# Ledger of designs, part 20: VHH binders against Exosome complex component RRP4 homolog (RRP4)

Target 1, 322 residues: Exosome complex component RRP4 homolog (RRP4), of Arabidopsis thaliana (Mouse-ear cress) (q9zvt7)
Amino acid sequence: MVMRKLQLPLSQTQKVRFERAIERLQSLSSSANSDASVIVTDSIPVNHDDAFLKGHGTSEVDGELLATVCGVVERVDKLVYVRTLRARYKPEVGDIVVGRVIEVAQKRWRVELNFNQDGVLMLSSMNMPDGIQRRRTSVDELNMRNIFVEHDVVCAEVRNFQHDGSLQLQARSQKYGKLEKGQLLKVDPYLVKRSKHHFHYVESLGIDLIIGCNGFIWVGEHVEVRDPMAIDDQKDEEMISSSSTGKEQSHIPLETRQTICRIGNAIRVLSNLGFTVTLEVIMETVNLSNSKNIDIHDMLGSEFHVVVAENEAERRRTKRKK
Below, E stands for the ipSAE of ESMFold2; O stands for the ipSAE of OpenDDE; V2 stands for 0.75 times the mean of E and O plus 0.25 times the DockQ between their complexes.

## First folded at step 7 (VHH; framework vhh_6qgx_2)

Design d6 (from c5 with S57E; at its last look DockQ between E and O 0.59; V2 from the best seeds 0.53)
Fold by OpenDDE, look of step 7:
Structure d6 (fold): chain B 322 residues (1-322), chain A 122 residues (1-122)
Amino acid sequence: as target 1 above (322 residues)
Amino acid sequence: QVQLVESGGGLVQAGGSLRLSCAASGRTFSEYGMAWFRRAPGKEREFVAAITWSGDETYYTDSVKGRFTISRDHAKNTVSLQMNSLRPEDTAVYYCAAQPYWLFGYSEYDYWGQGTRVTVSA
């Protein structure tokens, strides 16, 4: 585990603690599939007696398997490959991604995806706010900015690769779309593992967490997907109250905002430490901060980073004994 | 309760520059998103610029893009607005605002300064 050099100033005591935690973490990783960090040209130990398959980031030279990229050696059955630590997002069809709109064009939005190429979200591939699946009209095209504007945060699925290398995005499901009232976090994509679940609803906290494969992570207030078919029979008596359409931005309770921020800081801490970002580890970190009565502001301090590292070492140790 | 105090306003000629500063009281400055608003005579208050709590992202109204720069200093608990290439239409009272635990897409601010007057003469 090539632990990122913590760029935080550590006291001497903190340094010692941190180093110890890192050593423990490394020891735990070595005992499992020796995910040894390697640099370019490092020799990767392989059992020559056993048939192995060379994977990405490796090359056989003079009978030795060498790393061709900086990263972590991973072994899956007979396959040996190096997972790049600074690996740019490698898109796959079906990936859930979080992005930021950077351009509104006539029938499409350009979306930043923390990738060397942009995503393209077509109007036709977007779930309309009214929830009705219909052919897009010229009026819809004129109202593109009513759906997304520049700097909006969006969740989408990768559907295809375009010829120019751009990613075709789709947001047809109600779970996809504009994300509001939250925080967008950026982590290195290699810290995010593909899983079956990238959407998380933390019911106890009323929070939505979207861990994008591209390393963009959304933490926000839970949005209830209103079933368009739920005809609320409530006879809205015509109080024509001249509702000055001022979009009454629904007030978000302070507690909810605090929770979002705490989760966000947890993710930042994990990212700084180079830990894989999962719901489990995020919540562990959040719980740790609460149990230790750490102020939200102090979560980004050196002490909490050390504590998180220590805690992670212990957690991993205990999981292996089970 | 966070107190915000603006400074740096004044009279400047068109094309000139000003730097506004807002000082925030309290220890929780790092948890606040910060923004600048302005109110011109006879007009409603309008958004000018915002900066996230981390300082990683900034937002600007279109009319000030490329001319104004918002920044923050965590050590000093201050947010600044560098205003270049000032125009008469920039004449307004400028207000500093703070939002605890800054959220994207949430436009409510809990704390406001008293404002500092900027006058740009033709």
Scores: ipSAE 0.509, ipTM 0.769, lowest interface PAE 0.6, mean pLDDT 86
Fold by ESMFold2, look of step 7:
Structure d6 (fold): chain B 322 residues (1-322), chain A 122 residues (1-122)
Amino acid sequence: as target 1 above (322 residues)
Amino acid sequence: QVQLVESGGGLVQAGGSLRLSCAASGRTFSEYGMAWFRRAPGKEREFVAAITWSGDETYYTDSVKGRFTISRDHAKNTVSLQMNSLRPEDTAVYYCAAQPYWLFGYSEYDYWGQGTRVTVSA
């Protein structure tokens, strides 16, 4: 589940800084040809006072507060902003997605993907460990729960659409499958752009980042990709045994867990502000939190949201200068 | 760094209820997973229930679903386990555990309490 923290109590100084940053961002956005854009503006009912702060997705016209994006109006302290509507994923074949297993059936799993139908992952569409293939027993069909259970986080690819409207998923590469030792972030799919790469390895931190096209994002400890299974049957046996028992041996350093949580909170802040979530922007936000000496928990506070908005405005100005 | 102290254990008749509490003291981390485990006489420790720092996710082992409820009180820095419809099989020492910087699919807990005994008579 992805829930934004909507508590942004702003001091007087923070209100001024935030409004200035939002105005700069709006100004930079309007420099493009707006005739090619379609916006839906709705009047936002507010009890006007002289001290309210116009937030993301709002503007004031003739004493009336108007929405500048589609979304849900929220009020935190005197800050009024529009949170973008929770949009469902619009799938395309070949999309990399992250999802949660919601049902284990005889030969398939159902996977929640923020789509109006579930994803379906067939046992036959899995990249089975080579050891299982060489030592298949009569109980393979009964061992569905040894592979995935309800609530497991998985990474897969959209293969096609089924006749009933559900998505057929596949996980026939070592980079797909169960995700463990990390955090799942759920952002509006609009904030994720299809790009050259959706799998990222942050080598300096030892972290994998999977930005699912469906707006589900995984941040976790780096998992080394292994040689083809036909060459390494000893490791496949060990993996199968470990998976079968459900045993977890953790040597995740506290620093690595801190890093994962800091990246997760950076994504949460970007999502709360309605900014596109890319590797570059995520890492900039993480670096900003470190340079400002902000504790991981305090990243979800009002000051850091203001700082991130200010930094994004300056980042966009600098990039346009190049 | 973190000290965990359980309370609320005792003797109860089958079908009865108990409420366990776990008080945390010492350093607070920004992202905790809190859990209850139990160890029955002669058996290995087993997972019972878990809750995240925000309280937005809860997890239960199948045998306690619908009967046990885990909850968190940030103001008191406590986590509680409400146990209803108790069975003799629930007899165990119950332990509170904490995982700082919580991660999904990571089941190692860094801090443990001393345990509180729950006995359910037939």
Scores: ipSAE 0.499, ipTM 0.746, lowest interface PAE 1.4, mean pLDDT 76
ESMFold2 (binder alone), look of step 7: mean pLDDT 82; pTM 0.841

## First folded at step 9 (VHH; framework vhh_6qgx_2)

Design e1 (from d2 with S57E; at its last look DockQ between E and O 0.58; V2 from the best seeds 0.67)
Fold by ESMFold2, look of step 9:
Structure e1 (fold): chain B 322 residues (1-322), chain A 122 residues (1-122)
Amino acid sequence: as target 1 above (322 residues)
Amino acid sequence: QVQLVESGGGLVQAGGSLRLSCAASGRTFSYYGMAWFRRAPGKEREFVAAISDSGDETYYTDSVKGRFTISRDHAKNTVSLQMNSLRPEDTAVYYCAAQPYWLFGYSEYDYWGQGTRVTVSA
């Protein structure tokens, strides 16, 4: 449900432009049930001679029944409503996920993942350079909190399903772990396609992007992962100077923060439109915002949503001809 | 660039309440993380409370949890600190701080107000 997001007013010309863009996108699609699937402002076919009841996700405008959310049209007796796409994550082993720590226990953390149950990350399932100094003591619990505390954002991999239905997580390499200096975005998991690449480094911008299979997406300042073995074999000048190794560098330039926010808003717009969220589409949306001189705070406005829909239709048409 | 103006400070009896307000200038307030810091006489400035750009994340130092509430009003471009059950140890100059383009897990603040004095009498 996105009822409050439907307060985005469209002018009449914006409605026409948006409808044309959506019609173009639908004509390029190979959906098997396209008459049952709708996006915001789709007309829902009804027989106006028969009585019907307007349900969730619908609104009547100029004698037409319109969808107010993305989803699948359901018809139960006289009631017409839109069932939203599933918002809950359907885990698979090996999935890259992003989550929030909700509990610190003696040997584990519970992690919220937008799943029916929590994820469980065992201390033993992490790639730790040092072992646990004290086990089964109050010091062991303090060691746990030195790694993660409640509300921390973390990246992990789905290892297995336990008998109670919970997810076992693991963080077996340095690319997993605590996420800081960024934004967490939550999109419908349906908008994320499983691929071989869920970790992205946008080198030209110095930005990390992690597209979690659970629909949690992280955008943040790039964090260089240094292999301890590689330190002996590689020069650190390319990644981290020796003078900065023993000294904290916590300041983030304003331009970098602006870039992270712009990427975050691009993801929000794509999510509101119901588009699959990929690195390519995210960056195209960011570039579009720059070329149109759209301020970060204006990116969530009606005009930019229409512009993004139009651009996506053009992008897909061009790719289909190739 | 960004100007922060605190108000609402004053003299308050122990156990009393006070509401601080910080007015922020600038057209991008909706992207500001906001915080309150305080400096007691002869001490270093210390963190009190923070709120994310959306208001969905709030943070408090342990000594004020349950007594202080940080909130924001996007329509007025203000952030407030409701201070209840005040104690003499809360006596300090309170500073408003802003982090444009708020990031989770980033605790540096770029803009600071001039401060407002809060005195809690025994």
Scores: ipSAE 0.693, ipTM 0.860, lowest interface PAE 0.7, mean pLDDT 79
Fold by OpenDDE, look of step 9:
Structure e1 (fold): chain B 322 residues (1-322), chain A 122 residues (1-122)
Amino acid sequence: as target 1 above (322 residues)
Amino acid sequence: QVQLVESGGGLVQAGGSLRLSCAASGRTFSYYGMAWFRRAPGKEREFVAAISDSGDETYYTDSVKGRFTISRDHAKNTVSLQMNSLRPEDTAVYYCAAQPYWLFGYSEYDYWGQGTRVTVSA
């Protein structure tokens, strides 16, 4: 676990506590996967009797699997690969990403993805507000700015790589699209692990959490996705027209805003500490802040960082004993 | 409760410049989105500009784009509106507004200043 140097001023007491927590965390990491952290040319233990697949960051040399990058050895079934600790986002097809629109062009949006290349979202790859899958018309093209404009936050899926290195994005599901009434957080992509679930609905809080593979994380008010198929044939013509009208921005209660901010700060704290960002750890951190009666504004302070580190050390310890 | 105090209003000739400032009370300024609104005589209050809590995001009404710049100073708990190339149509009372726990895509503000008058003479 390459622990980031905490760039916060610590008191002497806090420093001691933090160091202890880090030591504990390191000890836990070494005991569980003694060979989890590797540098270039390190030998990765593999069972040669078992069929394994070499993945990214590994090379077989003289019958040994060697790390070709600095990072953490990960094993997924038979696949052995090294995940780089400071690596920029490495896109894969199927990745859920959160981005920001930087340009509205003809039939396409350019999207910043915290990557060296931009994403491209084609109008044809976008779910239309009417939910109808149809060929895009000239009228649709003219109305592109009604869908997304510059600086809009969007969620999409990586479909493929283009020849120029850009990422082709797709947003065909209602789960994808414009994100509003929330916070966009940027973390190092290596802190985000690919999982089966990148969309999270925290029902108890009424919050949507999207953990993008690219390190962009969205925290926002829950948006109910209307099943397009549930649009019973009742032609109520009137409901289609209301989606385009200036949706009176519904008032968001202060409590909801606070919740979003608290979650956001939790993610920031985790990011600062170099902890992997998952729903579980985020919620653990949020719960910790609540249980300790930490004010939202104090979450980004040194004390809470230390407390989170201590808590994580204990949490990991307990999990290992089970 | 956050108190907002505007300053910097006055009389200016068309084509001139003015810098408005808004000072926010409290220790939690860094969590506030800030905005400027204006109300011209006989008109409704209208949005002018907004800045995110971090300062990374700025928004402008079309009529002031390229002329007005919103900025914030976290150390001083202030938000400013630099107004250049002022026009008679910019004559209004300008109000500072704050949105605690700023959210992207949310345009409601909870706290308002008393306003500062800007008069642009032809």
Scores: ipSAE 0.715, ipTM 0.886, lowest interface PAE 0.5, mean pLDDT 88
ESMFold2 (binder alone), look of step 9: mean pLDDT 82; pTM 0.852

Design e2 (from d2 with D53E; at its last look DockQ between E and O 0.47; V2 from the best seeds 0.59)
Fold by OpenDDE, look of step 9:
Structure e2 (fold): chain B 322 residues (1-322), chain A 122 residues (1-122)
Amino acid sequence: as target 1 above (322 residues)
Amino acid sequence: QVQLVESGGGLVQAGGSLRLSCAASGRTFSYYGMAWFRRAPGKEREFVAAISESGDSTYYTDSVKGRFTISRDHAKNTVSLQMNSLRPEDTAVYYCAAQPYWLFGYSEYDYWGQGTRVTVSA
């Protein structure tokens, strides 16, 4: 685990504690065959008796699997690959991404994805507010700014790569689209692992968490996704018109705002420490802050960073013993 | 309690540019999201732009998108609003605001400056 050098000033005591925690974490990672940091030309232990598939960042040389990139060895079923530690977002088809609209063009939105290339969301690839899958009309084109404008935060899925290297995005389900009343966080993409679940609803807190593969993470107030099929029965004409009208931003309770911020800060702390960002670790960090009665703003201080490192070391230790 | 002091207002011709600045008092500037609001004569105060505590997130009202840029300087405890391509409709008193636990797209703020007047002449 290539731990990031903490950029926060530490007291002497904190430094000692932090170093100890890091040492513990390193010792745990070295023992766990599955998360070993490797450099170029390192041999990756594989069971030759078992069929394995070589993935990205690996090469078979003289019967040994070698790392061709610096990173962490990942094993998914039979697939063995090296995830690069400082690598920019490497998009794959099917990736859930969070981005920011940077341009509204004809029939398309350009979206910043924390990538060297922009995403392109076509009007035709977007779920319309009316939930009806239909051909896009000239009227729809004229109303594109009613859907997304510059600086809007959006969630989408990577559909394919375009010839120019840009990413074609799709937002065909209600879970995709404009994100509001939350925080957008940016972490290094290597801290985000691809999983089956990038959308998380924390019911107990009323919070949506979207962990984008591109390292953009959204934390926001939960938005109820209306079943498009349920819209057919209730002609409530009134709801279609209400999305365009300057609807008075519904008041968000202070508690909800605090919760969102606490989660956001937890993610920031994890990012600073170079920890993989998962729902589990995020919630562990949030719970830790609560259990220790840490003020939300103090979470970003040196002490809590050290505490999180210590806690993570202990957590990992305990998991290994089970 | 955070005190906010706006500066940079003035008279500008349509199409011109102006940069507003807001200085925040205290050591807790980093704890607050910052925003700009404006109140035109005879109108209600309206949201203009906001920036997160970290500065990594910004939000704008539609009418100023592409023209206005909000930024913050943590070292100086200041938030700025660069206003380009100004229009007569942008004439207003501009207010700096601060909010703990700021959210993207949320426009409620607890602390307010006294405002700085911006007049855009046709």
Scores: ipSAE 0.566, ipTM 0.801, lowest interface PAE 0.6, mean pLDDT 87
Fold by ESMFold2, look of step 9:
Structure e2 (fold): chain B 322 residues (1-322), chain A 122 residues (1-122)
Amino acid sequence: as target 1 above (322 residues)
Amino acid sequence: QVQLVESGGGLVQAGGSLRLSCAASGRTFSYYGMAWFRRAPGKEREFVAAISESGDSTYYTDSVKGRFTISRDHAKNTVSLQMNSLRPEDTAVYYCAAQPYWLFGYSEYDYWGQGTRVTVSA
């Protein structure tokens, strides 16, 4: 885990508490490669008896080599430099991603993923390859805006890389597609670990959480997922069409919107602190805000950031005891 | 607890411009999605434009796309609608609306202003 420098104004007492929490977190860290991680003004260990060359992200002050940026120390021959953590997503085939539609084209959509190029979702990529699901009709092909428009939030999977370096996306089942009635959070991709579980349902709250490999995270009202085989049945499609003409459930209680917002603010605080964002850590942070009686509108303040850092240090100490 | 006050309406000739402003009271403006709606004489209230709480996402009805621009100012707790190339069909009372704890894909608004009248002649 790479610790980020807290940029919020801290009182003298808050600074002491925060520094102690950071010290505890650093003392609990493993030695493998994590010892190479630095924040601004960290001293970078070098052998002063050997000649060395100051590289990017370093400065020599009073005989000590200091980091001028956050990142990972790299040592190549005599050169010492700091490689900053990349702010953009480094995609891999099969990644679950969350993105925002930025362009509607004739047979495709372009999707922002925090990558140096856009993702591309083809109309044809909305079908499962097993042949049970119906292909999109000619009406759907001619009316792309009935499916996605600009700013729609979507969940998809990385299928491959095109020859021009852009990402080809796919949405093979109903768990992919348009995301509605929720918030989109954007964190640096290195704060998200690839795992077998990127879709989470918090049953007690009725909330879906999708942690995209690209660092885009969705928090929204739970939506029941339907098996695509049943949906593409002509009988089921006629039933779905009839349901489309039925009444819509449009109202979301204020309490549910507040819950989504509180989860979103927890993610923002974890991101600001540079903590890896997982379901466990998110929910612990939410619970901490409640136990400390911290209002949603105060969660992004300096005190809660310090409280979260302190709690995480204690949580990791207790976990390592086992 | 939220008060919305529109301003900037008036009489303008076709092809002209107006800028509407909506001031919101309260410390929670940064959590609001904001929108403009309008009611033409004899018509039901219709959607015009919306902006997400962050300002990153904007939405427009087709008839105003390219002519109207919605924007917001978090420091002043205001949302604005710049209306260019006005047409007589744009004549309406324009209402500011707010959705606390804004969500993507949720189009209901909980708080509404009193409205400001826009009349486009010719």
Scores: ipSAE 0.684, ipTM 0.860, lowest interface PAE 0.7, mean pLDDT 79
ESMFold2 (binder alone), look of step 9: mean pLDDT 85; pTM 0.875

Design e3 (from d2 with S52D; at its last look DockQ between E and O 0.66; V2 from the best seeds 0.65)
Fold by ESMFold2, look of step 9:
Structure e3 (fold): chain B 322 residues (1-322), chain A 122 residues (1-122)
Amino acid sequence: as target 1 above (322 residues)
Amino acid sequence: QVQLVESGGGLVQAGGSLRLSCAASGRTFSYYGMAWFRRAPGKEREFVAAIDDSGDSTYYTDSVKGRFTISRDHAKNTVSLQMNSLRPEDTAVYYCAAQPYWLFGYSEYDYWGQGTRVTVSA
């Protein structure tokens, strides 16, 4: 829920620091963007000599009208309100999305995508390892649960729209499919921009990052995606067999899990602040947590939110000079 | 470091119910994925149920689905297993397990309790 994520308790000194950082961000944003955009605690200009009505997303504090949500200020007659930026994903064909399986049916999975309608992934829209088309029987129903079960996290591509507004998904490449050994982060879709690359490998940390167009973001242990048909049959046959045999008892070191959690918390903080979530900003936020000696368990606290806002203001100032 | 203490086991008639509780020590409970496993005599320890760190995702083995409910209480640092419609086949020592820094699709657990015995009589 947007209102709970944007309303952080701040001490008086934290409030001063945060307001200063937000003022600097507003200055930089106004030079490049519309002046009607606001973030939480922005002062909304009003003429106090004229009567006005407080609407959605506003609150009056110390004689000033403040935004209580991120959005666009609208003025209709005497009414001043903030129209919240859409939390709803607006799908486009070809979008890379991350979702969570919520239903396993006879021939399809229903996938939650942070959209008003669920996604539908048909068994026929998957690449099966053997590639053989089979009759659908009661054994096929069990085979579906060998692929995905409820709560599994999956990466897929938007193929089409159904007449009822639901989404047809497909996963016909090895880069799509079940995601394991990671965290799923949910941010408002407007914080994610469509780009050429939504799959990222953070080599120094051994971490995969998938930034879904729907605002679902995956952070997990790096896995090598292999095409067995592309491997030299002479040398690589034992490697495939050995990998399959050995995966049953794989443990992830606590340090790796901590790293994934730190990245996830960085994404959560950026989301709470309403900042666009990119690889660059995520990693800068992670690095900031380390350089400030902020423990993982303190990253979701008010102090780190203030520190991140301060750092982003400085980062944008420096980037603008370049 | 992290200590898990199970309670609530005992003797119950078939068709009855029990509620197991697991108290977790340590200051990082909000990051724990929690699970229940069981070991019947002559069998290896098997998965029963799991709950993620937030409580939003729950997982059950097929034989207990619809009968058992896992839940957690962040204020009390506890996880519970409500067991209904018990059968003699549910007789086992039940173990609480914890996975710090919980991950989707990762089913290994670092910390284990000593277990609480559940006996279901015919």
Scores: ipSAE 0.680, ipTM 0.860, lowest interface PAE 0.8, mean pLDDT 79
Fold by OpenDDE, look of step 9:
Structure e3 (fold): chain B 322 residues (1-322), chain A 122 residues (1-122)
Amino acid sequence: as target 1 above (322 residues)
Amino acid sequence: QVQLVESGGGLVQAGGSLRLSCAASGRTFSYYGMAWFRRAPGKEREFVAAIDDSGDSTYYTDSVKGRFTISRDHAKNTVSLQMNSLRPEDTAVYYCAAQPYWLFGYSEYDYWGQGTRVTVSA
């Protein structure tokens, strides 16, 4: 676990506590996967009797699997690969990403993805507000700004790489699209692990959490996704017209805003500490802040960072004993 | 409770420039989205510009795009509105507004200043 140097000023006492926590965390990581962190040319232990697949960041040399990048060895079934610790977002087809619209062009949106290249979302690859899958018309093209404008936050899926290196994005499902009434957080992409689930609904809090593979994370008020199929049965003409009408931005209670901010700060703290960002760890951090009666504004302070580190060390310790 | 105090209003000739400033009280300024609104005589209050909590995102009403710039100073807990190429139509009382716990795409503000008067003479 390449622990990031905490950039926050620590008191002497806090420093000691933090160092202790880090030592504990390191000891736990070394005991579980002693060979988890590797540098270039390090040998990666593999069972040669078992069929393994070499993945990214590895090379077989003279019968040994060597790391070709600095990072952490990951094992997924038979696949052995090294995840780079400081690596920029490495896009893969199928990745869920969160981005910001940079430009509205003809038939396409350019999207910032915390990557060296931008994403391109084509109008044809966008779910239309009416939910109807149809060929895009000239009218649709004229109304592109009604869908997304500059600085809008969007969720999409990586479909493919374009020839120019840009990412082709797709937002065909209702789960994709414009994100509103939330916070966009940016973390290092290496802190986000690819998982089966990048969309999270925290029902108890009424919050949606989207953990983008690109390190952009969305925390927002839950939006109910209307089953497009359910619209087919109720031909009521009246519902189509209501989507275009300036939906009176429903008042968001202060409590909900606070909750979103608390979750956001939890993610920031985790990011600062270099912890992998998962729903579990986020919620653990949020719960910790609540249990300790930490004010939302104090979450970004040195003390809470230390407390989170200590808590994580303990959490990991207890999980290992189980 | 956050107090907002506007300053910088005054009389200016058409084509001139003015810089408005809003000072926010409290220690939590970094979590606030900030905005400027204006109310012209006999008109309703209208949105002018907004800036998110980080300062990374700014929003403008169409009529002021390219002329007005909203910015914020976290160290000073201030938000500013640089107004260039002022027009008589820009004459209004300008209000500073704050949104605690800023949310993207949420346009309601909880705290308001008392306003500063801007008069643009033809």
Scores: ipSAE 0.608, ipTM 0.835, lowest interface PAE 0.6, mean pLDDT 88
ESMFold2 (binder alone), look of step 9: mean pLDDT 84; pTM 0.869

